# VH-VL binders against q8zy40: the designs that were tried, part 32

Target 1, 190 residues: q8zy40
Amino acid sequence: MIVGVVDYTVGNIGSVLTALKRAGAVPVVVKGVEEAGRVDAVVLPGVGTYEAAYALARQFKEVVLEKPTLAICLGMQLLFESSEEGGGQGLGVFKGRVERIKARKVPNIGWRYTHVVKNSEIIAEGYYYYLHSYGVRWGENEAYTAYIKLEEKYVAAVERGHIIGVQFHPERSGRTGLELIKRFLAVAKR
Below, E stands for the ipSAE of ESMFold2; O stands for the ipSAE of OpenDDE; V2 stands for 0.75 times the mean of E and O plus 0.25 times the DockQ between their complexes.

## First folded at step 9 (VH-VL; framework fv_regdanvimab)

Design b2 (at its last look DockQ between E and O 0.03; V2 from the best seeds 0.00; counts 0 for: pae E 18.7 > 2, placed apart)
Fold by ESMFold2, look of step 9:
Structure b2 (fold): chain C 190 residues (1-190), chain A 127 residues (1-127), chain B 110 residues (1-110)
Amino acid sequence: as target 1 above (190 residues)
Amino acid sequence: QITLKESGPTLVKPTQTLTLTCSFSGFSLSTYGVGVGWIRQPPGKALEWLALIYWDDDKYHTTSLKTRLTISKDTSKNQVVLTMTNMDPVDTATYYCARIEYYTSYGWLPYYGMDVWGQGTTVTVSS
Amino acid sequence: ELVLTQPPSVSAAPGQKVTISCSGSDSNIGDNYVSWYQQLPGTAPKLLIYDNNKRPSGIPDRFSGSKSGTSATLGITGLQTGDEADYYCGTWDRSLKAVVFGGGTELTVL
């Protein structure tokens, strides 16, 4: 399965490419929507700054709505309505506002137990690796499938149809993260 | 060591179909980013790219000949096959196959040169 | 009428430097990586430069490549009689969805 990884031209996507290969996908780096036309699924990686990533990612909104999508960390945040980091901009795929997290230390770095509150074929309860300074406050929403507990609860995963977003980095989350990627690919093939 | 070798008829008549096989060793088309292409060179003339096929079965053909060209692969046999229909004397050339690597670092369906070539096979189309 | 344009021939004395140009457009050289091939008389082409300016293992550093805008250049320094060959540039063209080659340049070492 050919999976397009969007390259925001900042940050390092190498670990995402490697994880996709290990999970059995054929990753392809894409820099524009024209290149995304041939891929079976899309990954929005979690590298770079919100502003830099948004400048490219806004071209991909229709692709995200049409194709199976895994959005990672910053990539998940781009799918929300607005962000403090990005001056209020967002793609508006999911309801909610991205804000600076309230935690003892920011950024939130390290392994966190992720609580899954809705049935999901892709998102499983367990430990995942987090590295982020912004997040979405947890609340009642049918798309919010998982949370972490910091000073407050924050959205750890969202899903609607074939669109999956995670605040953690499955590409850095060892076996647990690899299995999540494999489940995403399996669902995307259907 | 990576090697490719072209095989097939060296003499065909006009209107016949040419089938060329590229047999290779030292790499597999199951490997991410790898492809095999076909190039021809008429006597005393420049190189002309014909077709290519990637590990994931994506195919591309030169526009002027795409209704005449078919490219396919058999990964288990380490072979790529080019078929060209309705041969004409102007198709007389040396035909090469070559390994192609797909460079993924920058996202524009990047193209990583033709790094290993076969020795070529000369096909003459009788007048 | 070729998509990529190269000079038909160049010449220089042993030990000198020569450059070979390859002119294209935004849809090929502008957007994509350029490769260069050496074809010695009676032999198959050999990859000389890939990714605009990188050398495969075994290619001496007196061969160099560069790209600017829609143009690419092959440079050869310290010319040797063994460098007499035809040289081709090649790249992807996104509009044609095809690999394109230049017409070739015959290098003569006098």
Scores: ipSAE 0.000, ipTM 0.453, lowest interface PAE 18.7, mean pLDDT 86
Fold by OpenDDE, look of step 9:
Structure b2 (fold): chain C 190 residues (1-190), chain A 127 residues (1-127), chain B 110 residues (1-110)
Amino acid sequence: as target 1 above (190 residues)
Amino acid sequence: QITLKESGPTLVKPTQTLTLTCSFSGFSLSTYGVGVGWIRQPPGKALEWLALIYWDDDKYHTTSLKTRLTISKDTSKNQVVLTMTNMDPVDTATYYCARIEYYTSYGWLPYYGMDVWGQGTTVTVSS
Amino acid sequence: ELVLTQPPSVSAAPGQKVTISCSGSDSNIGDNYVSWYQQLPGTAPKLLIYDNNKRPSGIPDRFSGSKSGTSATLGITGLQTGDEADYYCGTWDRSLKAVVFGGGTELTVL
């Protein structure tokens, strides 16, 4: 299975590529919509600034709507309507607003227990690695499937059809993250 | 000094509802990260976790008894209440409440450990 | 459903070392932190170890905890007669979203 990793030049995607390989996929770097159209699934990586990432990622909205998609951290944040970070405009795939997290320590860094509240074939409850200063506050939304409990609850994962967003970094989440990626690939092959 | 104390009836008839109250001092259930759980132990048997409630009113129940258990808190009174319906002789046990914290040095956990326990109250279910 | 298995009993002479195992039935225990509790006869349980290997205040360093894979171990060195008690391991089951205890181990000091 060929998986396109979107490179909007906002960070190192090497770890994501490596994780995909370990999960049994053939990862390729995607820089344009044409290239994205040739792959079986798409990954939106999650390191960088919101404004810079959105400027490049907005062209991939249709691809996200068409192909199995795993959006990671910043990638997930881009899927929402707006953000307090940067220019504030998102892809609008999910309802919600990205905001600065309220926590004892910001950024939120490290392993956090992730609560899954809706049944998912991909998202399993457990510990994942987080690295973020912004997030989506938990609330009533059919797409919200998992959360972490900081000083407030924040969305850890969202799902709608073939689109999966996670606030954590599965590529940095050891066995738990690898298994998640494998499940994503398995579902994407359907 | 942190203390917890269980109170309620020590004798319950079958089919009746058991109501236990955990009164605590030395801490507040309004404090971030704090929770209170209930554990029971039948005579000569192992510990059995029943339920847990946190400062933010997040609740967890053992699956096997979920339909029979209700946990609630009154922060202003420093109390946690456990109700168990349709009591049976098999429910005869010592019931404990204990304090639990959500946060650890490794991050946020749903279960940190029960660091302070009440002395327990023995409940006998008998006709 | 996660099941924690402990040996029903262990025994040793004073001054010796004893270990109590806690084995998980599935991989859930591998990803969660284990706590240990000491229950002296006729008393409420007491937290002995948390986060796999940390001791609460007041717990002597002759008590230790470790975890590897799906198994946790409680170690007691310099065994004393006062250590005669039941010991329970406990952890969070991510599938059940519940606390799970082991069956307990009776420690006898010979």
Scores: ipSAE 0.219, ipTM 0.732, lowest interface PAE 2.6, mean pLDDT 90
ESMFold2 (binder alone), look of step 9: mean pLDDT 90; pTM 0.934

Design b3 (at its last look DockQ between E and O 0.78; V2 from the best seeds 0.00; counts 0 for: pae E 9.8 > 2)
Fold by OpenDDE, look of step 9:
Structure b3 (fold): chain C 190 residues (1-190), chain A 127 residues (1-127), chain B 110 residues (1-110)
Amino acid sequence: as target 1 above (190 residues)
Amino acid sequence: QITLKESGPTLVKPTQTLTLTCSFSGFSLSTYGVGVGWIRQPPGKALEWLALIYWDEDKYHTTSLKTRLTISKDTSKNQVVLTMTNMDPVDTATYYCARIEYYTSEGWLPYYGMDVWGQGTTVTVSS
Amino acid sequence: ELVLTQPPSVSAAPGQKVTISCSGSDSNIGENYVSWYQQLPGTAPKLLIYDNNKRPSGIPDRFSGSKSGTSATLGITGLQTGDEADYYCGTWDRSLKAVVFGGGTELTVL
């Protein structure tokens, strides 16, 4: 399976590429919509600033709606309607607003137990690695599938059809993260 | 000094409802990351976890007894209450409450450890 | 459903080292932190080890914990008569969303 990793950030996406390879996929870097159209699935990585990322990622909205998509951290945040960070405009795939998190320490960094409240073929309950200062507050939403407890509950994962977003970094979450990626790929092959 | 103490009836008849109260001091259940759990131990048997309630009202129950158990808290009174319906002689045990924290040095966990226990209260179910 | 298996009993002479194993039936124990509890006869359990290998204040360093794969181990060096007790391992079951205890191990000091 060819998986396109969207390159809208100045950050290092090497870890994501490596994780995809380990999971049995053939990752390719995607910089344009035409390239994204040629792959079987897409990954929205999570490194960079919201405003800069949105400026480049907005062109991929239709691709996200059409192809199996794994959105990671900032990638997930871009899927929502708005953000307190940057210009505030999101892709609007999911309802919700990205806001500064309330936590003992900000940014939230490290392994956190992730509570899964809805059955998922991809998201398994367990420990994942987080690195973020912003997030979506937990609430009533059919797309919200998992959360973490900081000073408030924040969305850890969202799902709608073939689109999955995670606030954590599966590529940095050891075996748990790798298994998640494998499950994503397995579902994407259907 | 952190302390917990269980209180309630020590003798219950079959089919009756058991109500146990855990009164604690030295900490608050309004504090982030704090929880209180209930554990029981039949005579000569192993520990059995029953239920847990956290500062944010999040609750967990053992599956086998979920329909019979209710856990609640009164933060203002520093109390946690456990109710267990339809008691049976098999439920005869020492019941403990204990403090639990939602975090470790490595991260946030639903189970850190039960670091302070009450002395326990023995409940006998008999006709 | 996670099941934690402990040996029913272990024994050793004073001054010796003993180990108590805690084996998980599935991968859950490998993913979660393990705690150990000491229960002296006729008393409430006491937290002995948390986070796999950390000691609460007041617990002597002759008590140690480790975890590898789906198994955790409690180690006790310089065994004392006062160590005679029941020991329980415990962890969070992410599938059941519940705390699970082992069956307990009776430690006898010979």
Scores: ipSAE 0.299, ipTM 0.756, lowest interface PAE 2.0, mean pLDDT 91
Fold by ESMFold2, look of step 9:
Structure b3 (fold): chain C 190 residues (1-190), chain A 127 residues (1-127), chain B 110 residues (1-110)
Amino acid sequence: as target 1 above (190 residues)
Amino acid sequence: QITLKESGPTLVKPTQTLTLTCSFSGFSLSTYGVGVGWIRQPPGKALEWLALIYWDEDKYHTTSLKTRLTISKDTSKNQVVLTMTNMDPVDTATYYCARIEYYTSEGWLPYYGMDVWGQGTTVTVSS
Amino acid sequence: ELVLTQPPSVSAAPGQKVTISCSGSDSNIGENYVSWYQQLPGTAPKLLIYDNNKRPSGIPDRFSGSKSGTSATLGITGLQTGDEADYYCGTWDRSLKAVVFGGGTELTVL
């Protein structure tokens, strides 16, 4: 299975490429929407700044809506309506606003138990690796699948159809993260 | 100094509802990452976890008794209440409440241990 | 059937060492932190070990804990008659969304 990883031209996507290969995918780097049209699934990685990533990612909105998509950390945040980090801009795939997290230590770094509140074929409850200063506050929403507890509850995962977003880094979450990626690939084949 | 104390009836009849109160001091359930749980121990038998409630109202109940158990809190009174319906003689046990933490200075965990226990209250179910 | 399995009893002479095992699964011991409790005769349980291998203040270092795979171990060295108690392991189980305890181990110091 051919998986296009969007390269925002800032930051390092090597860990994502490696994790996809270990999960049994054929990762390719994509920079344009025409290239993305030829792949089986798309990954929006979590590297760079919101503004830099948004400049390229907005061109991919139609691909995200059409193809199985896994959006990681910053990539998940781009799918929301707006962001304090990004001057209020977002792709608007999910309802909610990205804000600076309320926690004793910012950024939120390390392994956190992730609570899953809805049945999901892809997102499983357990420990995942987090590294972020911004997040979406938890609330009642059909698409909000999982949360973590800091000073407030924050969205850890969102799902709608074939579009999956996670605040954590599955590519850095060991076996638990690898199994999530494998489940994403399996669902994407259907 | 952290203390917890269980209170409630010591005798109930089969089919009745048991209500137990855990009153505590030295901590508050408004503190992030804090919870209170209930555990029972039949005479001469092992510990059995029943339920717990966290500061944010997240609640968990043992699967086998889930339909019989209700747990709630009143943070202003420093109390947690456990209700168990349809009591049976096999429910005869010593009931404990205990403090649990979800959060420590090392990060957030779903369970860290039950670090302070009450002395327990013995409940007998008999006709 | 118990989710966590412990031997029902162990014994050793004063001054010797014992270990108490606790066997579980991936969804509990395998991915979660283990705690151990001591219950002296006629008393409430007391936290002895948390976070797999850490001791609360006031617990001497002759008590130790470890975890490997889906199994956890409590070690006690320099046994004293005051150590005669029931010992329980406990942890979170992700699948059950529940706290689970082992069946307990009765330690006798002969």
Scores: ipSAE 0.006, ipTM 0.621, lowest interface PAE 9.8, mean pLDDT 88
ESMFold2 (binder alone), look of step 9: mean pLDDT 90; pTM 0.932

Design b4 (at its last look DockQ between E and O 0.04; V2 from the best seeds 0.00; counts 0 for: pae E 10.4 > 2, placed apart)
Fold by ESMFold2, look of step 9:
Structure b4 (fold): chain C 190 residues (1-190), chain A 127 residues (1-127), chain B 110 residues (1-110)
Amino acid sequence: as target 1 above (190 residues)
Amino acid sequence: QITLKESGPTLVKPTQTLTLTCSFSGFSLSTYGVGVGWIRQPPGKALEWLALIYWDDDKYHTTSLKTRLTISKDTSKNQVVLTMTNMDPVDTATYYCARIESYTSEDWLPYYGMDVWGQGTTVTVSS
Amino acid sequence: ELVLTQPPSVSAAPGQKVTISCSGSSSNIGDNYVSWYQQLPGTAPKLLIYDNNKRPSGIPDRFSGSKSGTSATLGITGLQTGDEADYYCGTWDRSLKAVVFGGGTELTVL
């Protein structure tokens, strides 16, 4: 299975490429919409700035809607309506606004127990690695699948059809993250 | 000094509902990372975890008894209440409450250990 | 039945060393921290070891804990008659979303 990893040109996507290879995918780097049309699934990685990532990612909105998508950290945040980090608008795939998190330590760095609220074929409850200063406040929403507890609850995962967003970095989450990626690939094959 | 004490009926009839109260002092359930759990031990048998409740009102129940158990807290009274419906003679046991700290290191975990236990209360379900 | 497996009993003479094993799986011992409890006859359990290998204040250093893979071990050196008790391991199981205990190990000091 061919998985396109969108390269924002500012971020280091090596860890994502390595994790996809270990999970059994054939990762390819994607810089434009034409290249994305040929892949079986898409990954929006979590590196770069909101401004640079948004400018490129908005070109991929229709690809994201049509193909299995795994959006990681910043990639997940781009799928929301807006962000305090930059720009007044996001892709709007999920309802919510990205805000600076309220926590004992900002950025939120390290392994955090992730609570899964809804049945998911992909997202399992457990520990994942987090590295972020912005997040989406938890609330009542059919797409909000998982949360973490800081001073407030924040969205850890969102799902709609084959579109999956995670605030954590599965590519840096050891075996737990690898198994998540494998489940994503298995669902994407269908 | 941290103490917990279980209270409630020591004898119940089959089908009745058991309500046990854990009254504690020396800590508060408003404190981040703190929880209270209930554990029982039938005579001569192993410990069996029943339920727990955290400072943020998250609750967990042992799967086999989930439909029979309710756990709640009253932070202003320093109390946690366990309710168990449809009692049966096999539920005869000593019931303990214990404090749980889920954040005792840089990492948050749902469980680090039950560091202070109550004395226990023996509940007999008559035949 | 039991998620965590302990030997039912162990015994040794005063001054000897004993170990008590606790076997589980990746969803419990493998992923989570292990605690050990001592239960003297007729009393409530007492926390003996937490965070795999740490001792609460007042627990002597002849009690030790360790974890490897999906197994944990409680070690007791310089065995004393006051150590005669039941010992339980406990941990979180992320698949069950539950605290799980071993079946207990009865330590007899001969």
Scores: ipSAE 0.006, ipTM 0.603, lowest interface PAE 10.4, mean pLDDT 87
Fold by OpenDDE, look of step 9:
Structure b4 (fold): chain C 190 residues (1-190), chain A 127 residues (1-127), chain B 110 residues (1-110)
Amino acid sequence: as target 1 above (190 residues)
Amino acid sequence: QITLKESGPTLVKPTQTLTLTCSFSGFSLSTYGVGVGWIRQPPGKALEWLALIYWDDDKYHTTSLKTRLTISKDTSKNQVVLTMTNMDPVDTATYYCARIESYTSEDWLPYYGMDVWGQGTTVTVSS
Amino acid sequence: ELVLTQPPSVSAAPGQKVTISCSGSSSNIGDNYVSWYQQLPGTAPKLLIYDNNKRPSGIPDRFSGSKSGTSATLGITGLQTGDEADYYCGTWDRSLKAVVFGGGTELTVL
């Protein structure tokens, strides 16, 4: 399976590429919509600033709606309607607003137990690695599938059809993370 | 070529603070997955992990010494600093810094292995 | 206090095979990859095995690693006098959020 990793961040996407490869995929860097159209699934990586990322990621909205998609951290955040970071508009795939998290320590960094409240073929309950200062506050939403508890509950994962968003970094989440990626790939192959 | 080298005082008095610096080359602590850890070894004793700092400033400390340990990095200088307060003769050991990567060939993990070590610096705590 | 348990010493004659065990728990060896380190006398430790059974460049195939359940094993075949050293297993403990080492095993070549 060819998986396109969208390159809209200034961050290191190499880790994501490596993780995908280790999960059994053939990862390729995608910089444009045309390239994205050639891959079987897409990954929206999650390091960078919201505004800068959105400026480049907005062109991929249709791709996200059409292809199996795994959105990671900032990638997930981009799927929502808006963000306090940069005051920007999101892709609007999911309802909600990205806001600065309330926690004892911001950014939230490290392994956090992720509570899964809805059955998922991809998202398994357990510890995942987080690195973020912004997030979506937990609330009533059919797409919200998992949360972490900081000073408040924040969305850890969202799902709608073939679109999966995770606030954590599966590429840094050990076997749990790798298995998640594998499950995503397995579902994407259907 | 990747190298690490520990530097600092080799003699410390009880109750004083030990400050060790790990200077490295051949890699950057801004690189994803890269970390630097400190390990000590008392004479004739086993390795004891002390602390770890990653590229993203994520830090971990051994629980037993957490209140005494501080780890920090200066990426621009390729340095990691470990401070240990209230030194005691029992803290006499060879102190090592080592590079750590947070992934394996098959998985991403907080700890891959310490693939390159410094030569170590011996610290004696004595009056 | 040691999270990982190793035999304190093992010995064998040159050319023979030795194994060093490392016993842990589900939160460390059970869930994470094990690394092995060789420490020659008076030197810094050296990575010998990673990912349970992978050898870094320069490590001869006489050295092997395996893991089963919550235990890991280092194997050394064709034992040489130069193999006389201390060997440590290490891994990440998810519960402690710490790197953990075994107590070390002194290998003597008879």
Scores: ipSAE 0.016, ipTM 0.575, lowest interface PAE 8.3, mean pLDDT 90
ESMFold2 (binder alone), look of step 9: mean pLDDT 90; pTM 0.935

Design b5 (at its last look DockQ between E and O 0.51; V2 from the best seeds 0.00; counts 0 for: pae E 9.4 > 2)
Fold by OpenDDE, look of step 9:
Structure b5 (fold): chain C 190 residues (1-190), chain A 127 residues (1-127), chain B 110 residues (1-110)
Amino acid sequence: as target 1 above (190 residues)
Amino acid sequence: QITLKESGPTLVKPTQTLTLTCSFSGFSLSTYGVGVGWIRQPPGKALEWLALIYWDYDKYHTTSLKTRLTISKDTSKNQVVLTMTNMDPVDTATYYCARIEYYTSEGWLPSYGMDVWGQGTTVTVSS
Amino acid sequence: ELVLTQPPSVSAAPGQKVTISCSGSSSNIGDNYVSWYQQLPGTAPKLLIYDNNKRPSGIPDRFSGSKSGTSATLGITGLQTGDEADYYCGTWDRSLKAVVFGGGTELTVL
């Protein structure tokens, strides 16, 4: 299975590529929609500034709507309507606003227990690795499937059809993260 | 000084509802990361976790008794209340409430340790 | 029905070392911090160890905790008569979404 990793970040996407390989996929770097159209599934990685990332990621909205998609951290945040960070415009795949998180320590960095409130074939409850200063506050939304407890509840994962967003970094979440990626790939093959 | 104390009836008839109150001091259930749980122990038996409520009103119940248990809090009174319906002699036990800190001192991982316990209240279910 | 398994009893002479095991699974001990509780006869449980190996204030360093894989171990060195009690392990189970305890271990000081 060929998985396109969208390259709109300034950071290293090597860890995502490695994780995908370990999960049994063939990852390829995608820089344009034409390339994205050739892959079986898409990953939106999560390191960088919101505005810069959106400027590049907005062209992939249709791809996200058409292909199995795993959006990670910033990638997930881009799927929402707006953000307090940067220019504030998102892809609008999910309703909601990305805001500065309230926590004992910001940014939220490290392993956090992730509560799953809706049954998912992909998202399993457990510890995952987080690295973020912004997030989506938990609320009533059928797409919201998991949360973490900070000073308030924040969305840890969202699902709608073939689109999965996670606030954590599965590529940095050891065995738990790898298993999640494997489940994503398994579902994407359907 | 942190303290918890259980109160309620010590004798309950079968089919009746048990209402226990945990009154605590030295901390607030509005504080980030704080929870209060209920544990029971039948005579000569092991500890059995019943329910837990956190500062953010998140609740958990043991599956086997979920339909019979209700946990609630009154932050202003520093109280947590547990109700258990349809009591049976098998429910005879010492009931404890205890404080739990959701986060460790490092602030990243949950801690499920119950660091302060009440003295417990013995509840006997008998006709 | 117990999610965590402990030996029902252990015994040793004063001054010796004892270990109490707690066996679970990936959904509980495998992923979560383990706590240990001491319950003296006729008293409420007392937190002895938290976060696998940390001691609350007032707990002597004779008590230690460790975790490996899906199992945890409580160690007691320099055993004293006052250590005679029931000991319980506990943790969170992500599958059950509940706190779970072991069946308890009765420690007898010979």
Scores: ipSAE 0.169, ipTM 0.735, lowest interface PAE 2.5, mean pLDDT 92
Fold by ESMFold2, look of step 9:
Structure b5 (fold): chain C 190 residues (1-190), chain A 127 residues (1-127), chain B 110 residues (1-110)
Amino acid sequence: as target 1 above (190 residues)
Amino acid sequence: QITLKESGPTLVKPTQTLTLTCSFSGFSLSTYGVGVGWIRQPPGKALEWLALIYWDYDKYHTTSLKTRLTISKDTSKNQVVLTMTNMDPVDTATYYCARIEYYTSEGWLPSYGMDVWGQGTTVTVSS
Amino acid sequence: ELVLTQPPSVSAAPGQKVTISCSGSSSNIGDNYVSWYQQLPGTAPKLLIYDNNKRPSGIPDRFSGSKSGTSATLGITGLQTGDEADYYCGTWDRSLKAVVFGGGTELTVL
């Protein structure tokens, strides 16, 4: 299956492209909405600045709503209503506000056990790699499927239909991350 | 000084429900990163982990007994309660509660080191 | 069948060294910190080693721990008759979403 990786033109998307190839997808780089019309699924990567990523990502809101989507780290944050990073707006796909995390050490870096609280065909409980300074506080919400424990609980994954967001980097999470990507592709193919 | 003590009935009939209380002092279960777990040991046999409750009310149960176990806490009383339904003679054991230290490491969470144990209470299930 | 495998017993003379193994899998020992517990006869278990190789305050350095791949090892040097006890390894298992213990090793000091 053909998977469009949105290129914000800053940052390195090589790890995402490699992980998608290893999971059995045909990744292509997309820079605009017209290019996205031919792909079977979309990835919003977690590289770049919030402002640069939002400037491009806001053009993709309809694509995200219509196609299977995997949004990674910064990409997940763009799907929320707003962010303290840059005082910016989000796409508003999921309820919640992105804020600076409360943790003994910021950024949150490294492998964290990720707790899954709802049945999911894609998101599995286990260790994933995190690198972020902002996050969404955990709360009661039908779309919130997983969390991590810092000084407070923070959203680690959200999903609704074929729209999946993760705060961690599955492309940097070894076998656990590769299997998540494979499950995303399998669900997206249906 | 941190101490934990198990209390409850020492003799239970088959099919009855066992309720055990862990009373502790020297720490609070509202403190970030702290938990209390339950472990049992049948006479002459190995340790078996049963359940765990953390400061944030997250709970974990051994899967083989999950439908029979309930764990809860009362932070104001410094107590954790374990309830086990449908007791059977094979459940005869010494039951321990223990404090769990929550250690953060690069990429490894949570920690499950059980650093302070109670003395245990022996529960016999007879016919 | 146990998730973590330990030898059922080991023995050595006073002053000697003994090692106790704990074998598991990638979902437990491979991915997670290992703890070791000492249980003296008639007493509750006591934490001996945590985070693979660290000692709580009050545990002498003749007790050591190590981990390689999916196996962990407890070492005891300068063996004393007071070390006669059962020893358990323990860790988290990602697949079971549970803490697991080894079957225990009975140490006899001859």
Scores: ipSAE 0.006, ipTM 0.611, lowest interface PAE 9.4, mean pLDDT 88
ESMFold2 (binder alone), look of step 9: mean pLDDT 89; pTM 0.926

